# Designs tried in a protein design chat: VH-VL binders against Rho GTPase-activating protein gacT (gacT). Part 23

Target 1, 189 residues: Rho GTPase-activating protein gacT (gacT), of Dictyostelium discoideum (Social amoeba) (q54nl0r163to351)
Amino acid sequence: VPLTQVPCRAGSNVPIIIEKLIDHIERTSLNSEGLFRIPGVDLTINQYIKLFDNGEDVDVSPIEPYTAAGLLKRFFRDLPVFVPQSINKRVVSLFIDEEGKKKPVDMEILSNLRVLVHQLPTVHFEVMQELTNLLGKLMSRSDQNKMTISNIAICLVPTLNCVPAIVTYSIQMHDFFYNEVFPQHHLYY
Short names: E, the ipSAE of ESMFold2; O, the ipSAE of OpenDDE; V2, 0.75 times the mean of E and O plus 0.25 times the DockQ between their complexes.

## First folded at step 8 (VH-VL; framework fv_masavibart)

Design sd3 (from sc6 with heavy chain E101Q; at its last look DockQ between E and O 0.08; V2 from the best seeds 0.00; counts 0 for: pae O 6.5 > 2, placed apart)
Fold by ESMFold2, look of step 8:
Formats: structure tokens, sequence, C-alpha cells
Structure sd3 (fold): chain C 189 residues (1-189), chain A 121 residues (1-121), chain B 110 residues (1-110)
């Protein structure tokens, strides 16, 4: 199902399933070693997916850490589109020159990437913001959970089916992408 | 020029060891994950091992797990494959290839020319 | 042990279009848009032809196109030329956090 069709609370642009899972993971799971890398229980994941797909009010509190993380990954993996392909192509062109060579990254490239992130549809933008905020908190505890940016890039980022820079830089420079005001801010409100 | 050059291939007996090297030049080696991919004569491509850009994560194909060790020295721009307990089934051309999993995507945009490893009695 | 399934061979005449399939599962091609295609001429290293399912790198002819439906990715070569005769491999990211290859397809230009 398209992300814009997933149920939200009144006045919110973040789907209920995402809000519940992120809150649960943040409260219970950020110190779990290998979170998002170690698989959860597939049978349980499938059961919860069915419940959410049926529109039921689902209690996520019983879900153990690795299964909750796995469920969040399965949600993104199964989306038809999280980042529109038009945005993906424009992001690639920021990093790759006309000859197909990778450009050295500088703040001009990163500022242009931020513009493209802010051109995501509203629901997609707010979901990315909440997800990358959670992943920043996960990374900050890498001494305990072992989930460095390298591990996150290998194990989680591919489930989003987008150009990695959209996610990796949003995690590492979250304030720059989501909390600083910039000239194009009004284009998204 | 941007290139990858493998070395260290040769003819060895079963049960012996070899160490392959892959020298990178013309690009920021430490920004790329690196793969070893092999191809037996007349056969298809088979991934062997992968190492993340900072060396913190390593993955191996089941056929080589426990026998092969991938490593890198980012200060020397060099990727390594230590191959122990070699079998005749390991006979192949070994390629190194790069992936920029942090920024642009999951594909091999640069390959070396390969180094031949022959394991025979 | 699981490989992506490609036909062993495909043939076509100059000027025709041909399609090479790459069938996986929901654990790879079906779930991830990180499908790539490589061309390999005899004695040469593989060359990237398509990445991210349908994107062409600089210097690759627009006669090459890629697509995906369900668990199957496809490489289409239009206006077939003698120089297109080669082996073609698909590759995909998997749930095991690694890239796997298809078995390869030999394209013969008649």
Amino acid sequence: as target 1 above (189 residues)
Amino acid sequence: QVQLVESGGGVVQPGRSLRLSCAASGFTFSSYAMYWVRQAPGKGLEWVAVISWDGSDKYYADSVKGRFTISRDNSKNTLYLQMNSLRTEDTAVYYCARVDQYEIGWYFDLWGQGTLVTVSS
Amino acid sequence: QSALTQPASVSGSPGQSITISCTGTSSDVGSYNYVSWYQQHPGKAPKLMIYDVSNRPSGVSNRFSGSKSGNTASLTISGLQSEDEADYYCSSYTDDYIYVFGGGTKLTVL
C-alpha cells in the first residue's frame, strides 16, 4: 500500500504503525546488541503485519527488540515507493559528474541534498525525519549496541530502496537537514 | 587514473595457502566497501567476501567461510584476501570490486582485471 | 546456495530486441531495487551496464534498458549488434546483507 494511504492519527503525518514501533524501540531496545542486524521472529512479524493491515488497534508492547526492529524494516521493505524515483535520480546527479565520476563531497553538495530531502512529499519527509532521528539515537549508543553508521548502512538503509546518501547524511547531520531553517523552508509548508 | 589491480595469484597444491592483494589508486579507497568476486574457468561470477569501508564488518560466502579472511589497510589503499586450506573448487580468476554503500548505491562500478588462482595436484 | 535464475542462453538477429530475465525471490529481487546487470566479453572483467534496476551509467548505450516486475528483473537490448555478443549477469542485494549473482546468460548474435 502507498505510504500516503497508511492510517495516521488526526493532525499527524506519521503513520500510526511507525509512531508505535519507533516509540517502542526507543523506549525498550536502543541498547540491544545488533539491533536491526539480528533477525527477529518471522512468524511474529507476519502476524503483526496482518493485524496492522486489517486496521486493528495493535498493542506493540509485548514485542521483543529484534522482532520490533524486523517489523519496522519489513514495513519499509514492502512499501511500493518510499523515496520517489525522480528524487533518487536528482540525488545521484549531485554526487556523480557528467563523466560518471564521483565528486568530492562539500557543503554545496550537502546543501543541495537538503533541498531535495525537503522536496519529499509531506508524509515521506516526516517519516524520514522520525526514522533518522531514531537511528541517530541508536548510533549514539554504538558502544553498547554495536550499530555504527557502517552497520546501519549495510543492514537497514537498503530496506528503504533509495540512494543511501539521503539516509546516511540525515542520520549523521540530522540538525542540518531537519532543524535548521534555510531559504527553501517555506516550499514545504 | 582510477583503477584496481589484483596480484598474488598462482598455482598451488590443495591444502596450501595464498594471499591476494588488490591495490587501489586514483580514488578515496577508504570511502568504499570492497568485494572479492571469483569466476571459475568457463563458469559464472560468484561473490566471495565483502568488507565495509572502515573494515568493521566482514561477510563471507558459505563456500569459503572459515577458510578465507578479507582485510584492508586504508593507509596503503590495499585490499587483501587470505585463502587457507585451498581446494580444487577454489580455482578461479579473482576480481576485486568496489561499492559506495554510503552515498550512491549498491553496485560494482569498478573492477580489477583479475588474478588467476589455480589449485591442482 | 541460492542463486538468481537466468536462462543459459538467448539469441537474436542484428536489429532485433531481446530480453534476458533474472528471477529471484522476495528476499532479493522482489524486495530490493538494487538490481544490476554486467556485461562480460571473453577474457575481460565484467562491465556495469545497469544499476538500481533501470539506470544506465555514463557511456552505456540507451539500447540497454532494465526493468523489474515482482521477483523478476529484465535486461532488454534493442537494435541488437554483433558487439553485444557476451555473457550477461544480474546481481541483487539480499536479506543476508550481501550481493548475489545470477548464473549468467550467453547472448549469441546470429
Scores: ipSAE 0.693, ipTM 0.858, lowest interface PAE 1.3, mean pLDDT 89
Fold by OpenDDE, look of step 8:
Structure sd3 (fold): chain C 189 residues (1-189), chain A 121 residues (1-121), chain B 110 residues (1-110)
Amino acid sequence: as target 1 above (189 residues)
Amino acid sequence: QVQLVESGGGVVQPGRSLRLSCAASGFTFSSYAMYWVRQAPGKGLEWVAVISWDGSDKYYADSVKGRFTISRDNSKNTLYLQMNSLRTEDTAVYYCARVDQYEIGWYFDLWGQGTLVTVSS
Amino acid sequence: QSALTQPASVSGSPGQSITISCTGTSSDVGSYNYVSWYQQHPGKAPKLMIYDVSNRPSGVSNRFSGSKSGNTASLTISGLQSEDEADYYCSSYTDDYIYVFGGGTKLTVL
């Protein structure tokens, strides 16, 4: 089911399941070693997916860290599209010059990246915002949870069906995205 | 020492099955997606199958889809390739390779020595 | 899952510079900067030589360089040495979220 068709709370474009899980993970699971890497309980994940699909009011509080992370991944994996391919291609193209060499990351590249991110559909943009915030927090505790930027990318890129650069730079440039990109969405649509 | 070691290769007749193993050491095996890549004698490299870090995602080349199964046991640091309904064109050296992310993309930065699979009548 | 196109063979004398091309499509090389190059000596496993179009892993000689224009990536080896004689394979990310290899190029040092 596309993100735009998933039930949301009044006043929010983020699917309820994503909001609940992200909130739960942020509060209870950020220090868990190998979060998003260590598999959760598939049976539990499947049960919760069915509950959410049926539109039930689900309590996620009893879900242990790895199962909660697994459930979030499963949700994204089942989406038909998260980041459009056109945006994936354009984002990657920002990092290579006309000679095919890597460019130093500068404000021009970041500005262009900002523009591309704002081309996402509204629901996708808001979901990306929440996810990026979560992953940034996760990375900041890598000493405890061992989830480096590389480990996070390995776990999430296949799940999101996007190019690695999108996840890598959104996490690495978390402060830029959180403080400079996402709050300015109203300026681009 | 960081390394991958393939085993299980041999000579088999068409239609038979064979199981390959790849033992990983010197790195956190469970943090990496793994590939099987094969190379027919005198030919180029062809990816065969890929499995995610936790085994939840698997992808196969069209040439082996429905016949081959990739799996892993992270507790044993081992990657597997179950090959069923083998064909003569499956004859190749089979490599296991890990995929690691660099600055932008993911790449095959560690390979095993390979194991030879020969399918012949 | 079509392979990228490489010349079957290239040759050069010691000290010369040679270039190997890797031609893909707008669904791989032309769209993404996830191009890599691998060196393979006879009877050995491939070795990563170039990643992200133009970057070298630690331990790889600066004689190896990579570039890309349009749908074609290129590997350049300067100051050719006898030890460079090997097969070279390019690889690229694709729209299918997988990596595909080129057909390979045999480099002979004369």
Scores: ipSAE 0.022, ipTM 0.583, lowest interface PAE 6.5, mean pLDDT 88
ESMFold2 (binder alone), look of step 8: mean pLDDT 90; pTM 0.901

Design sd4 (from sc6 with heavy chain V50Y; at its last look DockQ between E and O 0.76; V2 from the best seeds 0.75)
Fold by OpenDDE, look of step 8:
Structure sd4 (fold): chain C 189 residues (1-189), chain A 121 residues (1-121), chain B 110 residues (1-110)
Amino acid sequence: as target 1 above (189 residues)
Amino acid sequence: QVQLVESGGGVVQPGRSLRLSCAASGFTFSSYAMYWVRQAPGKGLEWVAYISWDGSDKYYADSVKGRFTISRDNSKNTLYLQMNSLRTEDTAVYYCARVDEYEIGWYFDLWGQGTLVTVSS
Amino acid sequence: QSALTQPASVSGSPGQSITISCTGTSSDVGSYNYVSWYQQHPGKAPKLMIYDVSNRPSGVSNRFSGSKSGNTASLTISGLQSEDEADYYCSSYTDDYIYVFGGGTKLTVL
């Protein structure tokens, strides 16, 4: 099911499942070592996915940390598209010159990256914002949970099927990328 | 010139240790994740070990866990693989390869020429 | 962490088009678009030919193309040339957060 077709609460563009899971993980799981790396219980994940797919009001509070994280990952993995390939390609083009050689990263490149990220569909952008916020919080506790930016990247970038820079810089420069008002978001389209 | 150059290979007996090195040049070494990949004679490629750009994360293939240690010195632009308790099945050409896991993508875009490790009685 | 399945060998005449398959599972090729292909000539290191299923690095001939359907990725080489004779390996990201390689395919140009 496309992200835009997933049920949302009134006044929010973020799917209910994502809001519930992010909230749950933030409250209960940020200190869990290897969160998003250590797999949860597949059977439980499948059961919850089915419940959400059926539009049921699901209580996520009983879900243990790794299963909750796994469920969130599974949700993204199962999306037809989270980051459009057109955006992925354009992001790559920011970092690679005409000869295919990697360019030194500067503020111009990062600014352009910000613009491209803001060109995500509204729902996708807001979901990315929430996810990045969560991952930033997770990373800030890497001394305990061992989820460094690198470890987060290897766990989540493939799940999102996107260029690493979209995730890594979004996490590290959260304010820079997402400190924009909603109406301004549309200016980047 | 952008390149990786492996060294340290040789012939050793089972149970012995060997340390491989991979010297990087022509690019910002500290910006890339590094991998060791090996290839037994006449066989395919096998992932061996991973180390993140700053060395904070390390992962190993099951076949080498507990025996091999990957490390890096970014100040020297060098990747290492400490191989202990070597077995005959560890005989292979060992390649170092880079991945830009931070910015560009998940693939091995640069390989060294490889260094041969032979474990034989 | 078994290898991805590739045919042991394929052959073609100059000018022909050949395809090499790489079959994985829902835990790798089927779930992720992080499939890459590598060319390896005898005594040489692997060379990246395709990444992210279908993208070509700079300098790689447009005769090489990649695709994926289900759990199977494919490398197609059109206008086969003698220099294309080599071993070809596919690779994919896996649920274990590591890469797995295919068994390799020997391409012979007749």
Scores: ipSAE 0.773, ipTM 0.903, lowest interface PAE 0.6, mean pLDDT 92
Fold by ESMFold2, look of step 8:
Structure sd4 (fold): chain C 189 residues (1-189), chain A 121 residues (1-121), chain B 110 residues (1-110)
Amino acid sequence: as target 1 above (189 residues)
Amino acid sequence: QVQLVESGGGVVQPGRSLRLSCAASGFTFSSYAMYWVRQAPGKGLEWVAYISWDGSDKYYADSVKGRFTISRDNSKNTLYLQMNSLRTEDTAVYYCARVDEYEIGWYFDLWGQGTLVTVSS
Amino acid sequence: QSALTQPASVSGSPGQSITISCTGTSSDVGSYNYVSWYQQHPGKAPKLMIYDVSNRPSGVSNRFSGSKSGNTASLTISGLQSEDEADYYCSSYTDDYIYVFGGGTKLTVL
């Protein structure tokens, strides 16, 4: 089902399933070794998928860490579109020159990437913001959970079916992408 | 000017070892994950081993697990494949190929020319 | 066995269009848009022709196009030319966190 059709609470642009899973993972799971890499219990994931498909008032509090992470990954993997392909193509154009060579990243490229992230539809933007905020917290505890940015890039980022830079830089530079007020002159210079 | 060059192939007997190298030039090697991909004579492409850009993650095809070890030295811009306990079915051209999984995506935009490993008699 | 299924061979005449299929599962082609196509001439290394299902790298002719439906990706070559005669491989990211290949398709230009 399209992301815009997934139920949200009144006044929120983040789907209920995502809010519940992110909140649960933040409270219980950030120190779990290999979170998002180690698979959860498939039977339990399938059971919760059926519960969410039949209704949105699901208690996630009993879910163990790896199964909660696996369920969140399954949600994104099963979306028909998370990042529109038009945005993906424009992101690639920031990093690849006219000769087909990859450009060294700099702040001009990153500022332009930020503009493109802000062009996501409202629900998609807020979901990306919440997901990458969670992943930043996970990465900051990598001494315990062993989930570095390279592990996240291999195991989780591909489930979003987007150009990796959208997610990897959102994780590592979250404030720059989501919490800073950027001047309009960045858009024209 | 951007290139990958494999070396270390040759003819060896079953049960012996070889070490392949892949030298990178003209690009920032440490930004790329690397694969070894092999092609048996007259056959298709088969992935063999993977290593992440910082060397922290490694994956192997089932056919080579426990026998092959992938490694990299980012200070020397070099990728390695240590192949132990070689079998006749390991006979192939071995390619190294790069992926920018941090910024660009999951595809091989650069391949080496390949190095032939023959395991026989 | 290859992870992705391609026809062993296809053929076409100059100027025609041909399509090469690449069939996987929901664990690869069906779930991930990281599908790419490689052209390999005899004795040469593979060359990237299509990435992310349908994108062409700079320098690749617009005669090459890609698409996906369900678990099957397709490469279409229009205006077939003699230099298109080569082997073609598809590839995809998988649930096992690695990137696998189809068995390859030999294209013959008649």
Scores: ipSAE 0.721, ipTM 0.866, lowest interface PAE 0.9, mean pLDDT 89
ESMFold2 (binder alone), look of step 8: mean pLDDT 90; pTM 0.905

Design sd5 (from sc6 with light chain I98T Y99W; at its last look DockQ between E and O 0.67; V2 from the best seeds 0.75)
Fold by OpenDDE, look of step 8:
Parts: structure tokens; sequence; C-alpha cells
Structure sd5 (fold): chain C 189 residues (1-189), chain A 121 residues (1-121), chain B 110 residues (1-110)
């Protein structure tokens, strides 16, 4: 099911399942070592996916940390498209020159990356914002949970099927990418 | 010129130790995850170990866990592989390779020439 | 982690097109678009030929193309040339947050 077809609460463009899981993870799981890396219980994940797919009002509070994280990952993995390939390709083009060599990263490149991220569909953008906010919080506790930016990337980049820069810089520069320009998101598409 | 150059290979007896080095040049070494990939004679490629760009994360193939240690010195643009308790099955050409896991994409876009490690009695 | 399955060898005449298959599982090729192909000539290091299933690095001939269907990725070499004779390896990201390689395919140009 496309992201835009997933049920949302009134006044929010973020799917209910994502809101519930992010909230739950923030409250209960940020200190869990290897969160998003250590697999949860597949059977439980499958059960919850079915419940959400059926439009049921699901209580996520009983879900243990790794299963909750796994469920969130599964949700993204099952999306037909989260980051359009056109965006991925354009993001790559920011970082390489005409000869295909990597450019030194500067604020211009990062600014252009921000612009491209804001060209995501509204729902996708807002979901990305919430996700990277969560991941930023997770990263801030890396001393305990061992989820460094590198470790987060290895777990979530494949899940989102996107260019790594979209995830890594969104996490590290969350305010720059989302908080400063978010109100103007509609101007980018 | 962008390149990786492995060194430290040689012939050793089982149970002995060997330390490989990989010298990087021509690019920002600290921006890339670095991998060791080995190839037994006449066989295919097998990844051995990975270390993140800043060295914060390390992962190993099951076949070398507990025996090999990957490390890096970004100030020296050098990748290392400490190999302990070597076995005959560790005999291989060892390649270092880079992956831009942080920005661009996940593939081995640069390889060294490799260094041969032979473990034999 | 088991290696991806490749044919041991393939052959073709100059000018022909050949395809090398790389079969994995739902835990690697089937789940991720992080499939890459590497060319290796005798005594040389592997060279990246295709990444992310179908993308060519700068400097790689457009005769090389990649695709994926289900758990099987494919490398196609069109207009086969003598210089294409080499071993070819596929690689894929896996659910274990690691990489797996194929067993390799020896391409002979007749």
Amino acid sequence: as target 1 above (189 residues)
Amino acid sequence: QVQLVESGGGVVQPGRSLRLSCAASGFTFSSYAMYWVRQAPGKGLEWVAVISWDGSDKYYADSVKGRFTISRDNSKNTLYLQMNSLRTEDTAVYYCARVDEYEIGWYFDLWGQGTLVTVSS
Amino acid sequence: QSALTQPASVSGSPGQSITISCTGTSSDVGSYNYVSWYQQHPGKAPKLMIYDVSNRPSGVSNRFSGSKSGNTASLTISGLQSEDEADYYCSSYTDDYTWVFGGGTKLTVL
C-alpha cells in the first residue's frame, strides 16, 4: 500500500502506525542496545502488520523494543516507494562531478540536498522528518545503545531504499533540513 | 591518483599471527567505510571485515570472528587487519576496498591490488 | 551466509550478447537493490562494473547492463569483445547487514 493511502489521524499527514510506533519507541526503547539492528519477533511483527492493514485500532504498548523497531522497519520495507528513484538519482548527482568523482561536501551541496528532500511528497517528507527526529534521539544515546550514525545508516538506509546522504544528513542536520524550512515545504513542489 | 595499496602478506604457519595494512591515497579516507575482502586461490570473493568511517563500528564474517581485528588510523590514511590464530582456510589474497556508506552508495568502488596470505604447515 | 549462485562459466563469440545470472534469496537479492557486479581479470583486483542493480560507474562501457527480477540479478554484456574475457562476480547486501558474493562466472570469448 502506498504511503499516501495509509490511514492518518485528523490533522496529521503521518500514518497512524508510524506515529504510534515512533511514540512508543521514544518512550520505551531509545536506550535499547542495537535498536533497529537486533531483530524483533517476526511472528509478532507479522501479526501487527495484519492488524494495521485491516485498519484496526492497534495498541502498540505491549510491543518490546526490538519488535517495535522491527515493525517500523517492516512498514517501510513493505512500501512500494518511500524515496522516489528520481530523487535518489538527483541526490547522488549533488555529490559527484561530471567525471563521476566525489566532490568535497560543502554547504552548497547540503543546501541543495535540503531542497531535494523538500521535493518529497508531503506525506513522505513529514514521515521522513519524524523518522529522522527519532533516529537523532537514538543517536544521541549512542553511548548506551551503540546506535551510532554509521550503525543507524546500515540499518535504515536499506529499509528506506534511498541514497545514504538522505538519511545521514537528515539525522545530523535535522534542524537545518526540517525545522527551518518545513513551513515552506509546499513551495518546493 | 585514487588508490589503495595492501601490504603485509606472506607465508605463515597455522596458529600464527599476521597484520595487514592498506594505505589509502587520493581521497578523503575518513569519509569511507573500509572493507577487507579475501579470495582463496581459484575461489570467489568473501568479505571479511568492515569498519565504519570513524572506526566506531566494526563487523566481521563469522569465519573470522574472534580471530581477526579490523582497525584504522585516519590520520595515516591506513586500514589494518590483525589476523590471529590463522588457519589454512585463511589462505587468500586479501583486498581492501572502500564503500561510501555515508553519502553516495553501497558498493565497492575502489579496490587495492591485494596481498597474498598463505597459511601452511 | 551462502554465496549467491552464478553459472560457473559462460561463453560467447565476439559481437554476441551474453547474460550472467546471479541467484540469491529473499534475504539478499530479492530484498535489496544493492546488487553490484565486478569484473576480475587474472591476477588483478575486482573492478566495479554495475552497482545498484543497473547503474554503471563512470568509465564503464555501456555494453554492460544490469537487471533484477525476483531473487535473480543479471549482468548482460552486449557486443562481446575479447577484453571482456574475465571472471565476473555479483554481490548483494543482506538482511544480516553484510555483503555476500556470488561464486563467480568465467566468461570466455570464443
Scores: ipSAE 0.842, ipTM 0.921, lowest interface PAE 0.6, mean pLDDT 93
Fold by ESMFold2, look of step 8:
Structure sd5 (fold): chain C 189 residues (1-189), chain A 121 residues (1-121), chain B 110 residues (1-110)
Amino acid sequence: as target 1 above (189 residues)
Amino acid sequence: QVQLVESGGGVVQPGRSLRLSCAASGFTFSSYAMYWVRQAPGKGLEWVAVISWDGSDKYYADSVKGRFTISRDNSKNTLYLQMNSLRTEDTAVYYCARVDEYEIGWYFDLWGQGTLVTVSS
Amino acid sequence: QSALTQPASVSGSPGQSITISCTGTSSDVGSYNYVSWYQQHPGKAPKLMIYDVSNRPSGVSNRFSGSKSGNTASLTISGLQSEDEADYYCSSYTDDYTWVFGGGTKLTVL
């Protein structure tokens, strides 16, 4: 089902399933070693997917960390599209010149990337904002949970079927990408 | 000129060690994850090991885990593979290849020409 | 320890179009767009021909195209030329956060 058709609470553009899972993971799971990398229990994931698909009021509090992360990934994996391929192609063009050489990253490239992220439909944009906010909190505890930016990228970015820069810079420069005020940031490389 | 050049291959007996090097030039080496991929004579491609762009994460194929160590020196633009306890099934051409995991995505757009490791007798 | 299934060989005459298939599962090709194709001439390193299912890197002829349907990716080469004779490998991201290669397809230009 298209993301724009997934139920939201009144006044919200973030689907209920995403809101519940992100809140649960944030409160209970950020210190779990290998979160998003270590697999959850497939049978339990399938059971919860069925409950959400039926529109039931699902209690996520008993879900253990790896299964909660797995369920969140399965939600994105099952979307027909999260980031349009036209946006993905334009993002690659920001970083690679016509000769195939990687361009040095500067604020012009990053500002153009931000423009492309803002071209996502409203629900997609707000979901990306909430997801990358959670992933930033996860990364900040990488000494405990071992989820470095590299691990987050390999475990999450392909599931979203998008170019890594959309996610990695959203994590490391979250305020720059997701508010109307554009605070200054140091370039990260 | 953007290139990767492997060295350190040779003929060794089972149980011995070899150290492979991969020299990078013409690009920002520290921006890329690096892979070792091998190809046994007449066979297909098999990934062996990966190291993240800053060296903080390392992963190995089950067939080499505990025997091979991947490392990098970003100040020298060099990738290494320390191969201990070599077995005859490790005989292959060893390639290094790059991946821009941070910005672009997981495909190998640059490969070295390979170095042959032969483990026999 | 899954491998992607490719035909062992395919052949065509100069000027023809041919298609090489790469069949996986819902745990790899079926779910992920991180699918790529590599050309390897004898004694040489692989060369990237297609990434992200259908994208060509700079310098790759538009005679090469890629697509995906369900669990199967396809590489199509139009206007076959003698220099296209090589081994071709597909590759995909997997649910295990690893990369698998197909077994390879030898293309012969008759």
Scores: ipSAE 0.702, ipTM 0.850, lowest interface PAE 0.9, mean pLDDT 88
ESMFold2 (binder alone), look of step 8: mean pLDDT 89; pTM 0.895

Design sd6 (from sc6 with light chain N55D; at its last look DockQ between E and O 0.81; V2 from the best seeds 0.77)
Fold by OpenDDE, look of step 8:
Structure sd6 (fold): chain C 189 residues (1-189), chain A 121 residues (1-121), chain B 110 residues (1-110)
Amino acid sequence: as target 1 above (189 residues)
Amino acid sequence: QVQLVESGGGVVQPGRSLRLSCAASGFTFSSYAMYWVRQAPGKGLEWVAVISWDGSDKYYADSVKGRFTISRDNSKNTLYLQMNSLRTEDTAVYYCARVDEYEIGWYFDLWGQGTLVTVSS
Amino acid sequence: QSALTQPASVSGSPGQSITISCTGTSSDVGSYNYVSWYQQHPGKAPKLMIYDVSDRPSGVSNRFSGSKSGNTASLTISGLQSEDEADYYCSSYTDDYIYVFGGGTKLTVL
């Protein structure tokens, strides 16, 4: 099911499943070593996916940390498209020159990356914002949970099927990308 | 010119140790994850070890876990592989390769020429 | 860390098109678009030919193309030339957060 067709609460563009899981993980799981890397219980994940797919009001509070993280990953993996390939391709073009060589990264490149991220569909953008906010919080506790930016990237970027830069810079520069005084998302379409 | 150059290979007896080096030049070494990949004579490619761009994360193939240690010195643009308790099945050409896991994508876009490690009695 | 399955060898005449398959599982090729292909001539290091299933690095001939269907990725070489004779390896990201390689395919140009 496309992300835009997943049920949302009134007043929110973020799917209910994502809101519930992110909230649960933030409250209970941020200190868990290897979160998003250590696998959860597949059977439990499958059961919860079915419940959400059926539109049931699901209580996620009983889910242990790794299964909750696994469920969130599975949700993204099952999406047909999270980041459009057109955006992925354009992001890559920011970092390489005409000869295919890497450019030195500067604020111009990062600003352009921000523009491209803001060209995501509204629901996708807001979901990315919430996810990267969660991952930023996770990263801030890397001394305990061992989830460095590198470890987070290798676990989550493939799940999202996107260019690494979209995730790594969104996590590290979250305020720059998502917390501007004036939302500019609608201006980049 | 962008390149990786492996060194340190040679002939050793089983149980001995060997340290490989990979010198990087022509690019920002600290921006790339680095991998060791080996190839036994007449065989295919096998992933051996990976280290993140800042060295904070290290992972190993099951076949070398507990025996090999990957490390890097970004100030010297050099990747290392400490190989302990070597076995005959470790005989291979060892390649270092880079992956831009931070920005661009997960593929090996640059390889060294390889260095041969022979473990024999 | 199971290897991806490739045919041991393929052959073709100059000017022909050949395809090399790379079969994985739902835990690697089937789930991710991070499949890459490498060319290796005897005594040489591997060279990246295709990445992200179908993208081609700068400098790589447009005779090389990649695709994926289900758990199987494919490398197609059109207009086969003698210089294409080499070993070819596929690689994919996996659920174990590592990369796996195929067993390799020897391409002979007749």
Scores: ipSAE 0.814, ipTM 0.917, lowest interface PAE 0.6, mean pLDDT 93
Fold by ESMFold2, look of step 8:
Structure sd6 (fold): chain C 189 residues (1-189), chain A 121 residues (1-121), chain B 110 residues (1-110)
Amino acid sequence: as target 1 above (189 residues)
Amino acid sequence: QVQLVESGGGVVQPGRSLRLSCAASGFTFSSYAMYWVRQAPGKGLEWVAVISWDGSDKYYADSVKGRFTISRDNSKNTLYLQMNSLRTEDTAVYYCARVDEYEIGWYFDLWGQGTLVTVSS
Amino acid sequence: QSALTQPASVSGSPGQSITISCTGTSSDVGSYNYVSWYQQHPGKAPKLMIYDVSDRPSGVSNRFSGSKSGNTASLTISGLQSEDEADYYCSSYTDDYIYVFGGGTKLTVL
């Protein structure tokens, strides 16, 4: 099911399943060691997926931390597209020159990456913003939960099926990407 | 020149130890995760061990877990594989290869030339 | 050992197109767009030919193309040339958070 077809509350661009899971994880799970790395209970994940697919008003409060994280990962893994390939390819060209050599990262590259992130479709952008906000909070507690940016990049970011820089810099520099006002270059022709 | 160069291979008897090195040059070594990948004679590629770009996470194939230790020294641009309790089935060419899991994605764009480890009586 | 299934060998004549398959599961090829293909000539290190299922690195001929459908990825070589004779390996990110290889396919140019 495309992300734009997943049920949202009226006036919201964030799917109900995402809102509920992110809120639940944020309130209950940010101190759990190995969150997003340690697997949850597959049977429970499958049961909740069916409930959400049927459009039911699902109570996520009884879900234990690793299963809630696993549900969220499973949602993204099963999406047909989260980041359009046209955006992925343009992001790669920011970091890789025409000879295939990786460029040193500077604020010009990061500013251009920010522009490309803002060119995501509205639902995709708001989901990315909410997800990376949660992951920033998780990372800030890495002394407790052991989920460093390196660990997140290995075990969570690949489930989004996109160029990692889109997510890793959104986590590390969330205010820069989502809270700062900046001039936008019009790039989606 | 951007390159990876493995060293430390040789012929050893079963039960002995060997330490492999992989020297990186021409790029920012500390921005890449590193793999050891081996290839037994006439066989395919098999991943052996992985270390994250800052060394904080390490993973091993089941066949080497408890016997091999991957490490890196980012100040020397060098990757290591300590191989203990070697067995004849560890006989292979050992490659190092890089991945930029933080920015670019999951593929090996650079490989070393390989170093041969032969474990035989 | 091999986590992804490839045919042991394929062959083709110069100028033809050939396709090499790489079959995994929903825990790797089926769920992740991190599939790559490597060419290896005898005695040499592997060389990246395709990444992210279908993308070519700089300097790789457009005769090489990649795709996937369901749990199977494919490498297609058009306009086959004698220098294409080599071993080819697919690889994929997996639910175990590591990158695994197929068993390899020997391409013979007749």
Scores: ipSAE 0.708, ipTM 0.864, lowest interface PAE 1.2, mean pLDDT 89
ESMFold2 (binder alone), look of step 8: mean pLDDT 90; pTM 0.905

